# Designs tried in a protein design chat: VH-VL binders against o74379. Part 5

Target 1, 220 residues: o74379
Amino acid sequence: MSFQQRFARALDVGYKNFLSKDAVRNIFAYDNHLRGLVQKECKIHQTPYRVPSDLMVQSASDPARANLFNYSSQLVNHDFFFSGLISPERPSADADLGAINLKPGIDASFGSFGELKSQMVDVGNSVFGDGWLWLVYSPEKSLFSLLCTYNASNAFLWGTGFPKFRTNAIVPLLCVNLWQYAYLDDYGLNGKKMYITKWWDMINWTVVNNRFQATRIESL

## First folded at step 4 (VH-VL)

Design p10 (framework fv_iratumumab)
Fold by ESMFold2-Fast, scan of step 4:
Structure p10 (fold): chain C 220 residues (1-220), chain A 119 residues (1-119), chain B 107 residues (1-107)
Amino acid sequence: as target 1 above (220 residues)
Amino acid sequence: QVQLQQWGAGLLKPSETLSLTCAVYGGSFSGYYWSWIRQPPGKGLEWIGEIYHSGSTNYNPSLKSRVTISVDTSKNQFSLKLNSVTAADTAVYYCARDFGWSRYYFDYWGQGSLVTVSS
Amino acid sequence: DIQMTQSPTSLSASVGDRVTITCRASQGIDSYLAWYQQKPEKAPKSLIYAASSLQSGVPSRFSGSGSGTDFTLTISSLQPEDFATYYCQQYYSYPYTFGQGTRLEIK
């Protein structure tokens, strides 16, 4: 199913108390625009069209395909952001089941979920310009931490703060979109702190936990 | 070390608004949900609702139309307002802490406030 | 709403006895269950969370077990201070709901 089809309900009604349907529609219009740019770049570079995550990985180290990387990376980031949110329907306790399994690690790394929220709000509000804030996990260190990436950069490959050769050193679990197009409509230039605060209430911790549990499965 | 102290209730007439406040001492207010639970005399426990320090609330659907929970983070306090009270609202009201997003148990409780609604 | 039913509603026991109290949920709640002790005119005290995890400071004679719909609270060797009313609570789904209580009385 397409990105727009998977999140059709959000396009219809928005996320109550977080993102208006107009804000969601504007973000999805931009997403669709980026998909057109990806198709154009694929033709220019004679690259077979693939899902955005494959294109992102394929183009990551090729300066000649920097545009393809930027566009496909942003599409991957959009998907990761929206798939981490609970349904636009009424919030339910089911979305919080994963928080119980994450609690020991979050407590060890941040002190509490409330401290994690406080740090995410403060760190995110302090980001100058456009980017993404990530909650990541390091299996090597058994540590949860926060990572900022700028523009279309992501935590899947080379994020700011981590060397490229250590791509597998961190696993992204959650992100919030800190590009102005995400929050200006509903919150204004001075509303980024409130935007992140409202975003927190929409996190699907079951999804976050599923991503975390995947790190415990031996891959090869 | 963590202690919850509550006040603000007593005798009410039918149709009045119940107002209770709970203050948190000896621990962090941020990072936890704070709940109100009531117990009619000789009966069991009924959860009323909860609030996160950000102001985000969840209410028992049976009471949602009459209940408001608010927070004052500068004072480490949260408050319950229940409007249009009837004799069925006579109960001991407790404030309690649960963990933020895990929402798994009430580990610290206030001393309780008896609210009697009679004509 | 998820209905919580406790058995028995009341129980008489002697100091030193092994006591079990049962709690049943009307639908699956995995392990999202807590147990509380309440003495007359006092606020409830947390005993157990996540069905089987003992709250800090609670005596080791208390234990919880079960998952899904059927849960038990066990007191392995009843002490005089254990005579109280016990409540189970599910936190799987809103609204949080409690059992009707089990009153533990001296025989």
Scores: ipSAE 0.000, ipTM 0.431, lowest interface PAE 13.0, mean pLDDT 84

